VH-VL binders against o27280. Designs and how they scored, part 238

Target 1, 266 residues: o27280
Amino acid sequence: MDSMNVPEVLEIKRIVEESESVKTFIFSWDFRREVRPGQFVMVWDFRDEKPMSVSLIDPVRSEIGISIRRVGEFTDRVHGLSEGDLLGIRGPYGRGFELMGRDILLVGGGIGMAPLAALADEATARGMRVDALVAARTADELLFLDRLEAAGVNISTCTDDGSCGFKGFAHERLLTLEENHDMAAVCGPEPMMFQVMRILDERDVPAQLSLERYMKCAVGICGQCCLDDTGFRVCAEGPVFWSQELSRVREFGRYRRDPAGRRVPW

## First folded at step 9 (VH-VL)

Design R36 (framework fv_acasunlimab)
Fold by ESMFold2-Fast, scan of step 9:
Structure R36 (fold): chain C 266 residues (1-266), chain A 118 residues (1-118), chain B 108 residues (1-108)
Amino acid sequence: as target 1 above (266 residues)
Amino acid sequence: EVQLLEPGGGLVQPGGSLRLSCEASGFTFSRYWMSWVRQAPGKGLEWVSAISSGGSSTFYADSVRGRFTISRDSSKNTLFLQMSSLRAEDTAVYYCAKSYIGRAFDIWGQGTLVTVSS
Amino acid sequence: SYVLTQPPSVSVAPGQTARITCGGNNIGSEYVHWYQQKPGQAPVLVVYEDSDRPSGLPERFSGSNSGNTATLTISRVEAGDEADYYCQVYDDSSDHYVFGGGTKLTVL
């Protein structure tokens, strides 16, 4: 019952305001505990604990960053903290992204760009050519553009409302981008990821998708909200999945479940 | 001290042009969206224009679209509003304002009076 | 375009509670912010995201937002609270910041 996996209390070293609703919290980290892009940590504010993706991995400065969007009471409290304040961090957990080939496409929606920003750093460090499609509902939700540009990433943007870049959805913009990538990594709202996956499958591009949204819905209880024909648990076997694994899940991109277990359209 | 300073207003003839500036200090200017909000004498607040933190996205109220241009220079912590084809109804106190949580405005300039008359 | 409706004036006696409303179609689905403006001065943020208060603001200021009406509530009103009050939302569909017409609070 009791796990030996206890949160380590860390000082918030720096806070970066990414947008009006998103902040990145930076902590000193001992890299004897390896952390890879696509993994998450449990963030504890001494009242509640929530899973958050790692958005910055910097072994040179011995720092990690965790980007948090303000969406409820827990994140509201965390956003109220200042540099010098303390948070509990457990992890990392989950399966990270794997890099292969010479060219990679990143497709991120909103806060889903957080784990992809860390991946972009690793891919560029390996000498890969990186194209990023950064998508959001509105311009103010586009994240990490300056960081990606500084890393040498080729950036395309789109917003649902047309306030920045292409007017339309990520999958509509993707249809206008070059088809020749060795792999792709995708993170964002599940309906967006489903549409993007379909296009990448048609192009025969192997893709890894991160179910970040689903983990945030777990309410700090890993693996108890995933019911499907495969029987796998997101926190134990994900959050990063190959597109072939997700194509077999009937509910991916079509339905979510309410507290009573009923299917609800996205 | 967190503040926004507007150097002063102007008097312009109808059809003329004027550039407003707003200098930021006490916060990391390059990280925030900025806006211009105006208030005609004895009237309410009216949003005019907004610019993203990096300057790549700009937005305008319908009443000023095509006539006004918002811009910023993060190296100088300065926000600008270039106003062209000015009309009598553009007469107002113009405030620069810093974005906050939920797209609120937490820091406001002191206001710059722009008068359009002949 | 999206429109926010405020009563033009509200009057209260010192020590009483003032309520200023902001009406908008499905405004409960938006974040509503409130500003206080005294004559000759710039606006001051007094409530953001429906009910949160900026650091240093008295607990007498509070807010709520549901359905088609958001409300700014000022309890134990003081003479210094006399001012114009504006509500504000961001309309995602048009990418416009929208202000209400303003309410003059008079403390008699």
Scores: ipSAE 0.000, ipTM 0.394, lowest interface PAE 18.4, mean pLDDT 83

Design R37 (framework fv_acasunlimab)
Fold by ESMFold2-Fast, scan of step 9:
Structure R37 (fold): chain C 266 residues (1-266), chain A 118 residues (1-118), chain B 108 residues (1-108)
Amino acid sequence: as target 1 above (266 residues)
Amino acid sequence: EVQLLEPGGGLVQPGGSLRLSCEASGFTFSRYWMSWVRQAPGKGLEWVSAISSGGSSTFYADSVRGRFTISRDSSKNTLFLQMSSLRAEDTAVYYCAKSYIGRAFDIWGQGTLVTVSS
Amino acid sequence: SYVLTQPPSVSVAPGQTARITCGGNNIGSEKVHWYQQKPGQAPVLVVYEDSDRPSGLPERFSGSNSGNTATLTISRVEAGDEADYYCQVYDDSSDHYVFGGGTKLTVL
């Protein structure tokens, strides 16, 4: 019997409003079930179940946090919940980030900062120097700046509209930075991650990227979960991949699949 | 196609120094983390040192820290291990190894024998 | 520091299945790799990331990893499989690559 596959009904202990569209739901957690940055849980509202990345891992307070962006019916319902309400949590699932070296670059776009915020906490606790490039469409959508600053992270920001920091995309900002890190971790929209990966590859910085759209496959829900061109079994290997694993994937950064398996451009 | 060639080892007196080299061919050397792994006669594999693709990070087993230095020259596709203050217990075959998915080692050199003896 | 424990030897008859274990605290949360080493030769990667095989390796080699034990399984053993086998993980907490002590597989 695998206890990770049975939903546990947990009380929402605290809700943090990160932005107009993002909230972090905090739960008490028994750390006999280890959780690592980059892993996800299945969140059940007693009607639908969706995968969500873990954004806070706090063994001292015995808490985990799950950050959710309002983008559809399920997330809209969850955003309507209050402290004291109940949600089902199943997991954790998937590969976590692996840390090595003395310094790390985090590149996050929008909600992609959620798993990277948890990683920043772990990297800082290990004594690593952490630099974060936080990207969003507008200043209002920049996430976790207060947490990163409190953790001692060096922060650079960019927004598409120029409302905060560099005006432009994450990869454009990255080109203006002279940093060469031991490793990088990247999470955000696939087109952003693809461009960032190319720059990091050229600079010989090994990178791990989190493919949020494949989290359902990582729990074994789909028996035919493979990446284009490589034959990788996403259910066994995701959601976190090294850049060397993604370099031969034609689909990465170019198109996605709808429920019928059709290619849809980003 | 893909190969790591170690040009040879040596006999060194205790307290002496020796530099090992490993020449890479058939892959883009500058993209990969590289390691040295050793094996004493009749014993198991022991990881010694690792270096990041760009050379900015180096890691050492506790037994060699402060005595060995790993380095690389990507223009020559060559990995180095500078060994100093050598001890009899450093006697081993030294392999260079290329990092792979999950921090496995997919390509290994043929091994270089280092003998530390008076 | 992190320690991987392997039995020093395993004996098996040709055509039978050999199982080589690798014990470690909560090793099921790690990525385990397996190497085959024949006398006088460099190690060869035979299983990586718990259960994946490099291209060109026989399907007879497989792996699993759960709880405190990872296992290399060699089905329909052949005389040519006689070798030393090593498991390996990367320990995130120390930034060290860790090898097991090795298991000598003898094909009777």
Scores: ipSAE 0.000, ipTM 0.444, lowest interface PAE 14.5, mean pLDDT 84

Design R38 (framework fv_acasunlimab)
Fold by ESMFold2-Fast, scan of step 9:
Structure R38 (fold): chain C 266 residues (1-266), chain A 118 residues (1-118), chain B 108 residues (1-108)
Amino acid sequence: as target 1 above (266 residues)
Amino acid sequence: EVQLLEPGGGLVQPGGSLRLSCEASGFTFSRYWMSWVRQAPGKGLEWVSAISSGGSSTFYADSVRGRFTISRDSSKNTLFLQMSSLRAEDTAVYYCAKSYIGRAFDIWGQGTLVTVSS
Amino acid sequence: SYVLTQPPSVSVAPGQTARITCGGNNIGSKSVHWYQQKPGQAPVLVVYEDSDRPSGLPERFSGSNSGNTATLTISRVEAGDEADYYCQVYDDSSDHYVFGGGTKLTVL
């Protein structure tokens, strides 16, 4: 089990500003420890530890990248760091995405594009045709477009406000796309993932979805990682799941639970 | 009832052709990748061919590529394997199988015996 | 092409634990699935995604996968467990499903 590994203190080699609120921190990595798209690491700032998806896997340069959105005290402190500063990294943890077929559709919303950017690199390296639907509230919040373009990915965008690409939500944009795919991978806000999953199911496209909010539970930090109806445990199996497993869960995409266990609408 | 039914098998001479069929019931056939897996008498399982859920992509083991064609008709919930240029070494029980989470096979047909001999 | 290696046979007494191995280069990075096949019958999925069990199967069946070896473990073996067992992976570099050669479990 990986959850008992000690953090390795690594120097921040490079920082890429992806947007006003998102940065990618790049570290030298010993690839004797395999890491795959869809996995995450625990990032330790010597005060607190948080799970973060791996967004760059580069064996040629011996580097990994971790993309972090500024949302609270921990991430604010990390965003204040500079190249040359130190962070503790342990992992990787969780199950990665599983590729099959000749072509793949990626559907990402906001920071959900982080694990999908790493997957895009692996899929293109394996000779797959990659189409990506990148969704955000505004043009300034679209992530990884330059990396995806450099990798040869066919990109479609949509923004809620219409400031870039299709005006509307990811699932509305997906309905206007005619091309069939051998598989899909989806990561973003849960209501978006639910709507996208329904469309992919109707189109007979098998999909994998990443439930990022449960990454903390996957390393045993929180015991509240159960889905309703099935008794399915995200912390034991996740964070990446096939759509067939999620289609039986009434809670997915409709409501969440607060700290007291009460149902709260999205 | 969730099942895959393979009606009959066949005896065919070397160089001949035979079409296998597999009818699905009890699940939404069109949503799943489907495969053919064979087993020669007294031997192990050998994957033969797979088809994507939409039918746009097909995959073949090296031993059958160019001779076998996998296809599906989702309106009839039926999977097919068209076999041509048959050889004695193709003698086996042929199973159709439904792909599952993690690329496993959770539902298998009962198997149909194909004998290639003079 | 990717190859999975299994021992051809394993013998075990009733009530004991049987362990069937599946060897493959860096198999720990792949998802391994296990099938039970009794004479004249189609295979039955007994373990998927390394360690998960389909509904209705006994908890006596379990799996593990790390490094170059995956293992199917059958605890408190019963006479009815006598069968051939196959491991299987999907090789995404070739888009091929790959089966091991099979292991005959004999319950004494």
Scores: ipSAE 0.673, ipTM 0.841, lowest interface PAE 1.6, mean pLDDT 87

Design R4 (framework fv_acasunlimab)
Fold by ESMFold2-Fast, scan of step 9:
Structure R4 (fold): chain C 266 residues (1-266), chain A 118 residues (1-118), chain B 108 residues (1-108)
Amino acid sequence: as target 1 above (266 residues)
Amino acid sequence: EVQLLEPGGGLVQPGGSLRLSCEASGFTFSRYWMSWVRQAPGKGLEWVSAISSGGSSTFYADSVRGRFTISRDSSKNTLFLQMSSLRAEDTAVYYCAKLYIGRAFDIWGQGTLVTVSS
Amino acid sequence: SYVLTQPPSVSVAPGQTARITCGGNNIGSESVHWYQQKPGQAPVLVVYEDSDRPSGLPERFSGSNSGNTATLTISRVEAGDEADYYCQVYDDSSDHYVFGGGTKLTVL
């Protein structure tokens, strides 16, 4: 067994252009290998391998989707692929989101909406009430709004430049939302997640946050995945963490580490 | 070494059949789309057929559709082209080629001559 | 269906720059690849995705693609660059791989 550690070569069935910089690649998936929202896969283009969050989990159609933002050489190559082309997929890996209670708040920034879109599908299927706060720098970078609306999600938007919805940051918008939730799930830039976590902690709302920078550690590439203050190993528990775990970590939201272990501010 | 070897070409009479094979080594054959490209004596390159990595999708040039069949056996790292109802205009060097990023042909075999004449 | 047009021949002196064109309707929206073929040999990929070069190929080979014309540029031409050159695209509408007619580069 242990087939999840060997890449399976899959044919790209469909490509959805989500924005000028984001595409979703859809593959047939054998659900004997279970995939949960918040987990990621390693995407291999037969040269390089990168972790990508799963954005669509559809057992009825036997499909998964992986949303990829164009940011560098690997993602540029993958964006150049067409339906019928091949990618290696290994996984899934990491700890997925855990659902509890009757209602959930999703707070996503940019591509961070990708794993939260998959979570929204599961939460609605379970009969939960779902509110989503979708944040981006500009209106063109807001992702999955039509998909969330079709699922019956209550959507609030905010953009840094005010081009859609509230003008400002996610945490500023969150302060104007007074509804209490049984839990929250957050994914996006780490400074955004830190500010959102503080507000949710003050409101006594348990939250799970997805830290993309720890995905490599979760697959056994353990360079810089031990957190300060508590000394616990992030790579054993990530990428999804409860807010209570992250509140004890001094570096969360304040700085990161380079390959040499030096602190680099956000 | 990355290599594509096309054993077996030859002389065949019009209306006859011939099967070409291409043996791959030095890369993971099962992970790539494969193609056949031909070149008539003194002429340019002409695409003939392509097959997806899993063999589920096959494509043919209009000139060979219904007469040629592309297939693969990933357990043997081998690509095949079954040619039937051969015509004089099918006379060409046939190249096995691997598909790469953007549908470019990055690795080519040495070519196998097929001559169709009476 | 889709047709790529190349000049049949281009001549250039050693050390100069050769330019080989590939014409096609709205070819700038396609990814263009270029192949070098010497007599009796298989083609060799020299430029792919309009302007990228395979590992190990000299920086003298470059490409561009805009509007209705793609161009292969060979700078500081050497005698060993003498060959036939073919452009190629994939036509999504017909699911066909299309080659140009080829250009014979002569280095005199």
Scores: ipSAE 0.000, ipTM 0.378, lowest interface PAE 19.4, mean pLDDT 83

Design R40 (framework fv_acasunlimab)
Fold by ESMFold2-Fast, scan of step 9:
Structure R40 (fold): chain C 266 residues (1-266), chain A 118 residues (1-118), chain B 108 residues (1-108)
Amino acid sequence: as target 1 above (266 residues)
Amino acid sequence: EVQLLEPGGGLVQPGGSLRLSCEASGFTFSRYWMSWVRQAPGKGLEWVSAISSGGSSTFYADSVRGRFTISRDSSKNTLFLQMSSLRAEDTAVYYCAKSYIGRAFDIWGQGTLVTVSS
Amino acid sequence: SYVLTQPPSVSVAPGQTARITCGGNNIGSESVHWYQQKPGQAPVLVVYYDSDRPSGLPERFSGSNSGNTATLTISRVEAGDEADYYCQVYDDSSDHYVFGGGTKLTVL
């Protein structure tokens, strides 16, 4: 039996409140089952199961963390749990980020900083120079700033309302940053990722982008996670894709899919 | 169809220098990491050097560090390998190779033979 | 430096399945790529990221990777599959591309 496809019932060891709407749930983890930044797990509350990105990978403490935003019935129930309560975890699933070179730019929007926070830890441990552009609507929605600072990451912020850092969108802030990077990693709302990708392509910076679309199944037969023109499946071949692959997808940044698979404009 | 074209090889004395070039067509050369991979007669593939898409970061196998220099001229779609202090053990077919989705090599040049002999 | 170990040769009868292994410390945590090289020719990418296949390649080529061993599997082997096969990873700790020593596939 493949142990990745069988849920393990794990005790919530610690809960970190990242913001008013985001919590990180920390579990003891046996690293014989490896986890890479950019991968996701299925979180089971004994009623429903949902995919969640891994936001902390800590082999020294033998822990993983899963950051969850409160957006619906499932996440509301999970947010009501306490230390000592149990959740089912299976996985990890998907392709993780791959690091190359001496320096990396991370561009995260909102909860998209969760997988990038785990990547920042790995990149700094590898000896890379890490620059992070952290974007949100308001200052109180910026995530992981303390953790990134503790890791030695060079942080730039932007908020739509100007309450912290640059006033404007991530791609507008990126245009004011002059440093070249050997690679980049991007995670956030798809329109933001599309704009950032175009700028990075112009600067000859290869980028990996994490797409957290409808992941209704852990197998590739579910068409809802398919990327239109190329036929890529986020849960099977993603969620991490190189910018070269995404530049060929007509719907990236322009359309999304509803649960029935229909195109809907952003 | 994308292509990497390597002009013919060279013969050089031990301790000498030689510059290899690789001309790219059919893709946006400036956006990809490029590498040199060599193969000694009757032996396997050995990675030699890589250069980032922007050209500011370069990487070398331990066996060639300090002796070889990789560079690129993206305005001319050309990759270079400047080889110095050549040794008999550097005798090999040298391939230029394009990185595909980061870490794999999808397009290879035809190879150019470099012979280091007195 | 990271080392990849391949058997020097594998023999198989036409129509049978060939399996070529690539051993490496904790290689299951790496992405493994496979190349086919015929005499006098440049290598050709046949499997990338453990199990993905480039467009236009036969479905007979597949890959797997777990623990300390990655495997290239060629089903229903044909005479035209005779070649040297190389595995390759990128070593994150050194920024080095690493190739295995190569395996010569002979179709009897």
Scores: ipSAE 0.662, ipTM 0.829, lowest interface PAE 1.5, mean pLDDT 86

